VHH binders against Glyoxylate/succinic semialdehyde reductase 2, chloroplastic (GLYR2). Designs and how they scored, part 22

Target 1, 314 residues: Glyoxylate/succinic semialdehyde reductase 2, chloroplastic (GLYR2), of Arabidopsis thaliana (Mouse-ear cress) (f4i907)
Amino acid sequence: LAYRVYSSLQSTTPSTRDELGTVSIGFLGMGIMGSPMAQNLIKAGCDVTVWNRTKSKCDPLVGLGAKYKSSPEEVTATCDLTFAMLADPESAIDVACGKNGAIFGISSGKGYVDVSTVDVASSILISKQIKDTGALFLEAPVSGSKKPAEDGQLIFLTAGDKPLYEKAAPFLDIMGKSKFYLGEVGNGAAMKLVVNMIMGSMMASFAEGILLSQKVGLDPNVLVEVVSQGAINAPMYSLKGPSMIKSVYPTAFPLKHQQKDMRLALGLAESVSQSTPIAAAANELYKVAKSYGLSDEDFSAVIEALKAAKSREA
Key: E = the ipSAE of ESMFold2; O = the ipSAE of OpenDDE; V2 = 0.75 times the mean of E and O plus 0.25 times the DockQ between their complexes.

## First folded at step 8 (VHH; framework vhh_enristomig)

Design p05 (from n01 with A33D D56E E61D; at its last look DockQ between E and O 0.45; V2 from the best seeds 0.00; counts 0 for: pae E 10.0 > 2, grease 24.6 > 24.2)
Fold by OpenDDE, look of step 8:
Structure p05 (fold): chain B 314 residues (1-314), chain A 120 residues (1-120)
Amino acid sequence: as target 1 above (314 residues)
Amino acid sequence: EVQLLESGGGEVQPGGSLRLSCAASGFTFSDYDISWYRQAPGKQREWVSTIYDSGETNYADSVKGRFTISRDNAKNTLYLQMSSLRAEDTAVYYCARTYEWDLSGYEDYWGQGTLVTVKP
């Protein structure tokens, strides 16, 4: 399996502002992420038509010059390229394929870019339904939160129809700082899960290290320092380590979401018969931490799961 | 364009105090976590402190109790009040926009830094 290192294809041709205005853009979903993304497109001078289940969420964008349509179907019927940013897989599927959904308005020559965070199966499903209409499909889940969205600093993990990737590239560059083309549909979602799986596992390992250092009489703060200067340095260690040592877990990324991502990643691994024993072990720790009521704490609170295990052995 | 500009660096005696500032522009300052880093000569850059969008703060153990991070959202300015300065605090100090939610990069924008020298 030739791991094609999909190099970040630097879109060579700066689409002139004039060229951006010639493509009609639809944007479905005006939530925390969708609204600022659409706003950035509008500010860049794009012709944007917006829709949201709650109409009032479109008002700010309409005030900025966006057009409004009453359904996903109407948006895709009138737009060349439609973006969708929904909160969950169910919503993403409903907006794409449900009543008055995108598939009923979209057709050959048009493109659908789903930037929602969904599981691999959902992405494949939406892709199939969109493509059955003759339209092109691109998944483009994002790395980044509301703030990066507002600042146009998202990372797009794209996969699907390459021609649509090329067509969408200038608009992705408005909304993000980087984009990756990862090949077949599902790879975008998979990449996101893999990254989050690694992150969760790293945190669990780091937590073990902290506790072990303490147990053997080392200063865990020195451990954090040593790690920060070595090849295994990651910003999360320096940022979260001191608080972990103090048993304080200010929430940046909720533990419950990390555990969910671990579960999904393990499911993905199972689907391809890949062994991931480290992730599996880490997931169990996150489950334990949830059982302790730490779901809304930072995912670094996983260290508490390790502390409790000691009490059971005593 | 996102910009961060540090100021307030200089020479100070051991035990002295210094206040650094970081002026931010080009983004909604109040919505972001902001951090201080420092790099001593011949050493790696190290994390010093973070102030979260919530107002919560975190410190490296090496500076805890001596340094205070704060922010003025109305002025789009980050501060680092340093007290009881030591020779080992000598470094170029950097501010960085930090977003912990996206772990693909904790810091996406950096200032050019301001030099702090602690010497007798």
Scores: ipSAE 0.010, ipTM 0.272, lowest interface PAE 8.4, mean pLDDT 89
Fold by ESMFold2, look of step 8:
Structure p05 (fold): chain B 314 residues (1-314), chain A 120 residues (1-120)
Amino acid sequence: as target 1 above (314 residues)
Amino acid sequence: EVQLLESGGGEVQPGGSLRLSCAASGFTFSDYDISWYRQAPGKQREWVSTIYDSGETNYADSVKGRFTISRDNAKNTLYLQMSSLRAEDTAVYYCARTYEWDLSGYEDYWGQGTLVTVKP
């Protein structure tokens, strides 16, 4: 509710669209997530300048009124606040710090908000490079897929410079439904890894439940209904359960990416001497599913790693 | 703003048929799984059927073989064809966009419901 009254706090009466247009916004990366995020900023009346490695990916944004620049450097040179949404740590580092990268156009008074999903070490590296220019840095990995990105319903897990968090908040509210400030850089990435570790472990346990129910002569469709009615309800069980019972795994979150997140979470746990045996066991199942060629299927395909009769056939 | 508006409810004799509709707006309808739920007087809301964005369907065992869920993506409309109706099918029927992957769980969008009454 507090953010619904943001514009009234300014004691002037310019339109909300005019106020949003006074901060120049850069957006780096027009992939599956970045494009709808940037589109929501444009539709809200923000002054948006976009870049993408493949220029044609910017065309829909330009058609909605965005400006285009040919490099990350040129975007940060002309914008007050720049968001970056890249597919992996290597791309996030390259866009920030590589040839014609954001660091060459950014300086004191400007901010860089990395909404990419990267590991803790990569986020700290980008933060150092950005802050060495005198600019502010905020990591803000998101929870949510393409549909929440289109609907402006993402959840931001932010960490870094608090003044930048405060400046970015109205724009995060356009792109999402909630945001968390988690303190020092690295805590956003760490929170996302911990959450995804829990999710992967839950799916592996659910897969065991489906197979056990079938083996003892229970109807697994009834199992899905029973779990949905009680304290262990998780929407993903109702969403994934029916297709798992049919052995169909249409991809919403690739199995290879869930396995990667399990590996990274186990590494994080080791770095602080925290025992995570359930996650370790679940990660072994994802690795087995990858060995079956299921890397590009939905992470619910982990159930295939547990089918003992198929694994023992000659 | 996501909106779901049900229609087509009414009174019917046992063994009769009804077709429910749900008009959707405020989102890209073809990209979402959409469900029917029902709530009988004094009972908990229960899942009836889901149609996925792929067009694949799933049904509660209590309605399987009697109800058919469908969608028309060009009209942004969800349907429930109900046949062989029984007194126990008497309920308010809701369409919903209910299962969204999210850090905090899921976010539900519900219609206002349409009443189906099967005469005893």
Scores: ipSAE 0.005, ipTM 0.217, lowest interface PAE 10.0, mean pLDDT 86
ESMFold2 (binder alone), look of step 8: mean pLDDT 82; pTM 0.823

Design p06 (from n01 with T50I E61D; at its last look DockQ between E and O 0.32; V2 from the best seeds 0.00; counts 0 for: pae O 8.9 > 2)
Fold by ESMFold2, look of step 8:
Structure p06 (fold): chain B 314 residues (1-314), chain A 120 residues (1-120)
Amino acid sequence: as target 1 above (314 residues)
Amino acid sequence: EVQLLESGGGEVQPGGSLRLSCAASGFTFSDYAISWYRQAPGKQREWVSIIYDSGDTNYADSVKGRFTISRDNAKNTLYLQMSSLRAEDTAVYYCARTYEWDLSGYEDYWGQGTLVTVKP
């Protein structure tokens, strides 16, 4: 008999909550992702100080018991461990290194954890600036959107100073369901790109299989079942296949984001002279699907790029 | 904490019917796609059906026309209405939530399962 899955209620003991309150936590950025992440830390009993470019975005956090400071510098000056969740690389760099930025308040004995989604170069830049102060740096880009952030179910892909990873781990566990330590700064962003490159290539290949099966007179629903019974099984094939056969693409991962990740992964491959021809071909399909106006559909809509224009209307 | 609790399993005769339930808590149920899976003794876990937040549904070919997935967002409950049951439907049935498509895969939380036995 195969393995049985067991789920139990997870809880944090009162002693764990008390221990969490002994580390002063800064949190920079109260956007769609940062606000619920910081709220989860507050609800778990952490001593949280918040900042946001638009001060009023901090009001809900202060109402829950957070402290407020008027600049990233003041947050890092008063906190042991500071998280930053910014919407784009420019904002992440500005908050860390710009006017009144985190680097001006942070010093030896403190840590900066950038949970923003940024490119490898931006993460390395922020890391250098933080570490030049004597502080520790950890990149920890997340997998997940608003709902996982609210539920404390994010996945952290961490890289950087291992002592900081270990110190941050209890707080990452409050905000997420799993975490990985991947070594040197840049490896978190790189891992996310490589995995998503594979995922996008797999979906493109699966789309070809569905259409070929239909063209030669096979039942594509039987194809999905046959695939599920053997070594090439992937959960996404079973989940997405029936919808793809019906030309329905409810969004779990936007096609535009998959296409962006393919482009960035190809750039990474170029930078190290690694051949990725399957990903290159798949990326062309995602670009075609975008031209059909499918950018906000699920990435499984890539199958539309393989159809004739009239069949796409069906 | 995310929790999924299956119920409604039991013993039935061939051709019989059962309705499975999956009670969800710890997340906003109406915002997620939820799936049913099953695992027969000595076999791989296999997908059965999915219902999206839109209400759209899909089924494995082996159950199409016999099983109906549905959801009651007011009660945070997923259902699987099974009819015309066959011996090959004997399995432990699990509900599962898709958490995120990035690096989490497509199912991230599972129930403990409920046993369905169709007598030969």
Scores: ipSAE 0.012, ipTM 0.325, lowest interface PAE 8.3, mean pLDDT 86
Fold by OpenDDE, look of step 8:
Structure p06 (fold): chain B 314 residues (1-314), chain A 120 residues (1-120)
Amino acid sequence: as target 1 above (314 residues)
Amino acid sequence: EVQLLESGGGEVQPGGSLRLSCAASGFTFSDYAISWYRQAPGKQREWVSIIYDSGDTNYADSVKGRFTISRDNAKNTLYLQMSSLRAEDTAVYYCARTYEWDLSGYEDYWGQGTLVTVKP
């Protein structure tokens, strides 16, 4: 399967501000990510209709000029393009396919873009249900947190209907700094899991390196410096290494979430019979760290799992 | 528009002190981690220090104990107090908005830099 690395097609055509206003935009979910994303669309002059389970979460956006509808069904019935940003797979499925869900209002000629972080199976399920109505579907999970969302600096990992990707591109450019089209539905979710799997594995490997350096009588701080100047340099090493050496783990990304991502990634690998022994080993370390009560610490706390293993051998 | 502007650079003698400032605008300063970087002539840019939105701090080993990073959220300003300066500290110093959550694009905005020269 020739993974056509679709390079970030810089959509050269500056859709004139005037063209953006002609498409009615729906936005489902006004959480920590959805709210700022929708706000950016509004600020850009888009016609935005919003919905959230908790109605009051829509009030700030309505104050900015957004329209409100009482259900996902009503939003998709009235909007050409609907975005959904929900907290978990269950919510994403419920809002799309549940009672008064998006599928009951959406139809041919319309598009549904799910920017929620969901597993591959959930994305495929939602895609199928949306497409069965005649509408187009695009998954577009995001890389970035609340701050990037607020600043319109998200990275969209999109997959699904190419025509919808093209239609949605100007709006993605409002909310993000880059977008990728990855082909078939599920690839967006998969990409996110793979990236996080790599990240988790790298951290575990780095943790081993720190401890090994100490064991052989090297200054681990020097190790951090050497790594920072070499080909394997990553910002996380320089930023987290010194604290790891000091056994301090200020939380940027919770360890429990990293472990969850590892689990999901391993599940993905199993589903396609791909061996990922490094990730598997790393995942076990994160499980151990969780068992030590480090779930809410930064994922760099995984180094503690390695320290404890030594104590059992002694 | 997000902007970062460094100031306070200059020439100083070895063992001297200097305080750098980074003025931020165009975003909610208090919600972001901010880092200092430096680039010496002919060398790669290197990370120096970070202060998180929580107020927690971290330092490169090369500057630990000598440099202090701080922030004033009311003034939207980042500081780097440098003491016991050495010749090897000579560099252009940059501040950068840092996304700790997003490791794919750790720093998204950079200042223009301010030159620090340590010479006898």
Scores: ipSAE 0.008, ipTM 0.283, lowest interface PAE 8.9, mean pLDDT 89
ESMFold2 (binder alone), look of step 8: mean pLDDT 83; pTM 0.832

## First folded at step 10 (VHH; framework vhh_enristomig)

Design q01 (from p03 with Y109S; at its last look DockQ between E and O 0.05; V2 from the best seeds 0.00; counts 0 for: pae E 7.9 > 2, placed apart)
Fold by OpenDDE, look of step 10:
Structure q01 (fold): chain B 314 residues (1-314), chain A 120 residues (1-120)
Amino acid sequence: as target 1 above (314 residues)
Amino acid sequence: EVQLLESGGGEVQPGGSLRLSCAASGFTFSDYAISWYRQAPGKQREWVSTIYDSGDTYYADSVKGRFTISRDNAKNTLYLQMSSLRAEDTAVYYCARVYEWDLSGYEDSWGQGTLVTVKP
């Protein structure tokens, strides 16, 4: 299966403000992520219609010039392209397929882009229902939190109908710093698991490095600096390294969630008979850390699992 | 300018309760996660608790079940309700603003701290 790595094609010429305004955009869900994303579209001059379960959450956007509709159905009925950012799979399904849901307003020639973080099964379900109307579907889960959303620096992991990806691309570029087309629906969710698996494994490896550096008499702070200037640099090392050295783990991403993602990723690997021994080893460390009561601390607390293992060997 | 000012510290007996406050100014308080830290004499600063803009809360194992973090966005104030206080809880308590990027975060602003002393 030749995974055509579609390289980030070059920044096509910013569609003139005039071209962006010709497409009517719907945006469903004005939560922590949805609101700033929609705001960025509005600020860019897009014609945006918004909806949220709680109407008052739309008020700020309406104040910025957005239109309001009272249901997902009404939004999709009036918009060419509709984005959805919901908090969980249940909400995503309800908004898309439930009472007054998007499927009742959407039709051929229109597109539905779900940027919610949902499981593969939910994504496939929504995709099917949307496509049964004749409309196109694209999943586009995001990497990034509220601040990246506000700054338009999200990473979109897209999969589904390629024509819709092409159509949505200029808008994704407003809300994010990069976008990837990953093929079939479900691949976006899978990519997220793989990325988080790598992240967890990297953190575990980094933790080993910190402890080893200390053991051999090196300054671990210097290690953090050296790593930050080399080919293995990652923002998480520079940001979390100093605190790890001090055994302080302020929660940005809970360890329990990292371990969950490791578990899910290993399950995914098993389902396709792919060996992932590094991730498996890392997962065991996260499990140990959880057993130490570190579930709610930052996933960088995995270093404590390594410290305890050393005491048993002594 | 971003400012954080802790208050509410003092002396308390073991088993007692105390409520700390952190007044924030110079930024949109509701948009940020805020954390409590503490530093005991002769020890390193340690993380205590974080509350996100979403309202999600997290605690260090050492304070879980005893401390409660909360916020009032209308007042731009962070709180830490401490109960069942122990001698080992004696420390200067600091509040800090958290900058979150993707799955990484760091504290970019700190208060001056408020002293909590737990003595018989």
Scores: ipSAE 0.038, ipTM 0.556, lowest interface PAE 2.4, mean pLDDT 90
Fold by ESMFold2, look of step 10:
Structure q01 (fold): chain B 314 residues (1-314), chain A 120 residues (1-120)
Amino acid sequence: as target 1 above (314 residues)
Amino acid sequence: EVQLLESGGGEVQPGGSLRLSCAASGFTFSDYAISWYRQAPGKQREWVSTIYDSGDTYYADSVKGRFTISRDNAKNTLYLQMSSLRAEDTAVYYCARVYEWDLSGYEDSWGQGTLVTVKP
C-alpha cells in the first residue's frame, strides 16, 4: 500500500509554470497569513480552490481566479494537495476532523499540508486522522509574519511524509524563500518552539543590557552600535534597541505570543528532562510584563518587567 | 524573488559627498523597514541607518548628522545621502530589508553591495 502511494504521489511533482497548473491545490483558511499565501499560488499560475469559515474572506481570491467550495470536505474531495492555515489548534483540528472536515473528502493519492502554528500534540492528532484515510500528511509551520507571507518569503519547517514534502516543494517555494525537512511529524512544531525560545531569551538579555548601560552612565545607543559590530549581533537588536530606549513598543510580535511560546518550550524541555534555566528566567519576565497590561505590545516590552516601579510610573 | 540593487558608490575625497541608491523589487516596498549596513575590510558588517514604513529614521552615532536616509515608495527606492565623509567611512555598503520576526528570529534580504572609498 505504501509502495503504491509513493509511486503515484511522486509522478505529479511539477517544476514549471505549466506543470504547476496540473496539480489541483486546495487552501483552507483565508486569515492574515492564509490569504496572501493563497494569492501567491494563484499569481504563480496554480489551480487553487479556497475555503474559509467566513465566505467573504474568499472574495479577493475568487477575484484573482480561485475556485470556491463551501466546506473543507469539498475542497479535499476535489483537490490533489490541500494546504491549511488556521489561527489556533482548535480551529486546525476542527477544519481537519470536524463536521464536513477535510478527512471526509481526502483519500489515498492525496496530501494534506498543515501550515498552521499548532502544538506538537495537535499536529500528531491531525496527522493520525489524515493518514487513517490513506492520504499523506505534512506539517509545515512557517517562520515569518504578514509581510513575508505577502512577499512569498516565508521559511517552512516541515515534517511528515517525505513523498508529500517532495510533491509540495514547488508550491512551498512559491510561498517562501526556503524550506527544511525535519523528519517525523512534531519536529516542525518542536523546531519552531526551540527557535522562538532562543529569541525570547535573547530579547530579555538585551533588555537587561540596555538598562544596565543606562544605570552605569553609558549611552545605550552606543551599546546598540557596539553589539551590531560583533559576533553577538542579532538584527532585532538594531531594529528594537532604539525604540526600547525610548520606551516605545510598536507591535510586530505580540508579547502574549512570545510568552505563550516560552511556556510551551519549557513544557517540551520538561518532557525530555532538558534543563533550560535561561528560558525559565526569561519566561518569568514575560509573565510580569503581561501582568502590567503589556500583552498586546511588542515582545520587546519585556524590558518594562525589569524597571523599578517609580521609573515606570514616572 | 526579492532583489535589492545598490548603486552610487565610488571614490571621494575626505569631506566629500555621495548619494547611494537601493532599487528594490519582488516585494511590497512600502510595507517594510529598510536599512543600510556597511562592511569595512577585515571588520564585521555594521548597522548604519534604518527607515521604517512609518517614515521614522534612526542612525548609528558614527554617522548621525552626516548621513540622511530616505525612501521613495513610488519608485521602490531607498537612498543614503552621505556628507562630510571620513576615511573610516570606507566600506562596502549594503541595503537590507527588515523582516518582522517570529520563530526563526530576524529574517533579512541583502543586496550585493556598492563600494565607497574615501581617499586618504
Scores: ipSAE 0.014, ipTM 0.234, lowest interface PAE 7.9, mean pLDDT 86
ESMFold2 (binder alone), look of step 10: mean pLDDT 82; pTM 0.820

Design q02 (from p03 with Y32N; at its last look DockQ between E and O 0.02; V2 from the best seeds 0.00; counts 0 for: pae E 9.0 > 2, grease 25.5 > 24.2, placed apart)
Fold by OpenDDE, look of step 10:
Structure q02 (fold): chain B 314 residues (1-314), chain A 120 residues (1-120)
Amino acid sequence: as target 1 above (314 residues)
Amino acid sequence: EVQLLESGGGEVQPGGSLRLSCAASGFTFSDNAISWYRQAPGKQREWVSTIYDSGDTYYADSVKGRFTISRDNAKNTLYLQMSSLRAEDTAVYYCARVYEWDLSGYEDYWGQGTLVTVKP
């Protein structure tokens, strides 16, 4: 399967500020990620209509000049392009396909871009329902958290209808620093799981390194410094390493969510008969950490699972 | 200069309640996540709770259901409402600003702490 690496030819066609204002944009979900994303669109001069289950979450956006509608259906009925950022697969499906959902307002000539993090099956389901209306569908889960969302520095992992990708591209560029088109629906969700699987595995490996360094009499802080200057450098090592050494795990990304992502990624691997023994081992550590009551702490707390294992062998 | 000042500590009986405050200055309080930590005598400092600028909250399992973190942006103040206090909750409580980048975060500024003693 020749993965054609489509090099993102930066077609710098300056979409003139004037062309962005001609497309009516809907945005569903004003959570931690959705709100700042929508704000960036508004600040860029886009015509944005917002909706959220809790209406009050829309107030800040309305204050910035956004329009409000009382349902996803009404938003898609009035907007050319609608983005959705929901917290989980269930919410994503409900907003798209549930009562007063997006599918009841959307039609031919319109597009639905789901930027929610969902599983492959949910993405395919939403895609089918949207496309059955005659509209186009694009999944576009994001790499990045709240700060990147605020700064317009997200990475979009897109898949689905290519014409919609092209249409959505200028708006993705407002909200993100990069975008990838990955082909068929499901590939975006898959990519997100793979990336988070790698992240979880890397953290577990790093945790092992910290403990091993301590065991052999090395200063773990020096390890963090050495790693930060080499080819294996990652921002998470430099930022979380010192705190991990001190056994403090302030929550940036909850451990329970990391473990969930590991589970989903392993499921994905199984579905295609791909061996992922490192991820499997890492997942067991995250499960142990959860059993220690560390679910709501940062995923870097996985190091505690490794500390306890030593006590059983002793 | 960034400053954090904890208050509200004291002695309380088991099962009692206490409310801690953390006054913040020197930065845009409303744009930052803030955390509570505690350190018991002879133990390592442990994370208790974090509240983000979005209002999202997280808790250690040891305090979940008993403690409530909140903030007043207009007053630049962080709060920790503690209920059903236990002897094991005895510690110096610290507030800290969280520097967050993407999925990474760490505390870059700390208060001096306030002592909470739970005595039968």
Scores: ipSAE 0.039, ipTM 0.598, lowest interface PAE 2.1, mean pLDDT 90
Fold by ESMFold2, look of step 10:
Structure q02 (fold): chain B 314 residues (1-314), chain A 120 residues (1-120)
Amino acid sequence: as target 1 above (314 residues)
Amino acid sequence: EVQLLESGGGEVQPGGSLRLSCAASGFTFSDNAISWYRQAPGKQREWVSTIYDSGDTYYADSVKGRFTISRDNAKNTLYLQMSSLRAEDTAVYYCARVYEWDLSGYEDYWGQGTLVTVKP
């Protein structure tokens, strides 16, 4: 089956702050990613209404000028365009379709943009439920972590109703630096999972390299420099290497979320009978790191799964 | 919009000193790691130095002991103090903010560069 992929780096920003304020924006989920995304919309002059399961997470947004509603249903009932950023597939489905969920307030003429990272089947399920109300649906999982979210530098991997993609584009441009339209619902989720599977495998391999270099008496700081000057250079290695060498893992992308994405990618691979043995091995390391209590550390903490038990004070 | 603007380049004699500046805007400067890179004529771009939000600094071996990276978070400005300059340091110097999550070619930001020339 053929699909069309569009890559855009062109600005489509509205001409004035007043034009942005004519569309009422809902935002569901004020976690590590959703909060800064919503803040960027507010700072740009958008009319934003927020919700979160834990109400106190909305307080900073309300302090910046957001409106608050007590349920996803109430948000979609009062907004033209609603974004949802939830931590996992179960939460994304519950917020969209569960008790007091978005489907009970959304209707024809409105749009729902799910920026969560979910599996393909979950995205298709949410899409069907939203579209059965007469509303439009777009999946838009993101590439980027907390700091790109804060800086409005996310990359959106979108799929779904093209008219909604076009309507959402100015708001995606506020929250991100680029966006892709990948055609049918499911393709955004699939692309994100494949990309994150590669990223997690790269980090696991890099962690092995650091530890091997130390064990054979090489300076791992020199390893980072050598890698940065050759064909295998990745900005991730230059940025994370120094802190990994010092055994500090300030959280930019939580290890638990990388492990979740590895699990989901392996499930996708199974569904099409694609062998992904490197990702399978890497996923086992992330699972070990979680068992060490590192779930909320940066995903670079996966290096701890490769260390001898004595060096970890186990 | 993320912007990085380098300044302070020029001509110096061997053994001389220069201080480069990079004015940053469009992001939370204090929360980001920021780097210097350089590109000599006909050569590939190479990493020079990085300073993290923690204040930790790292240097390429070719510049260790001669270059000092620093930041002023109140002014959103990155600095590179270069001393004991050699002919091999002749290059265009770039400041860069590199995202840890570069899953595409669109995550990195670079300045326009400032030329440093070390003459005999």
Scores: ipSAE 0.012, ipTM 0.283, lowest interface PAE 9.0, mean pLDDT 86
ESMFold2 (binder alone), look of step 10: mean pLDDT 81; pTM 0.814

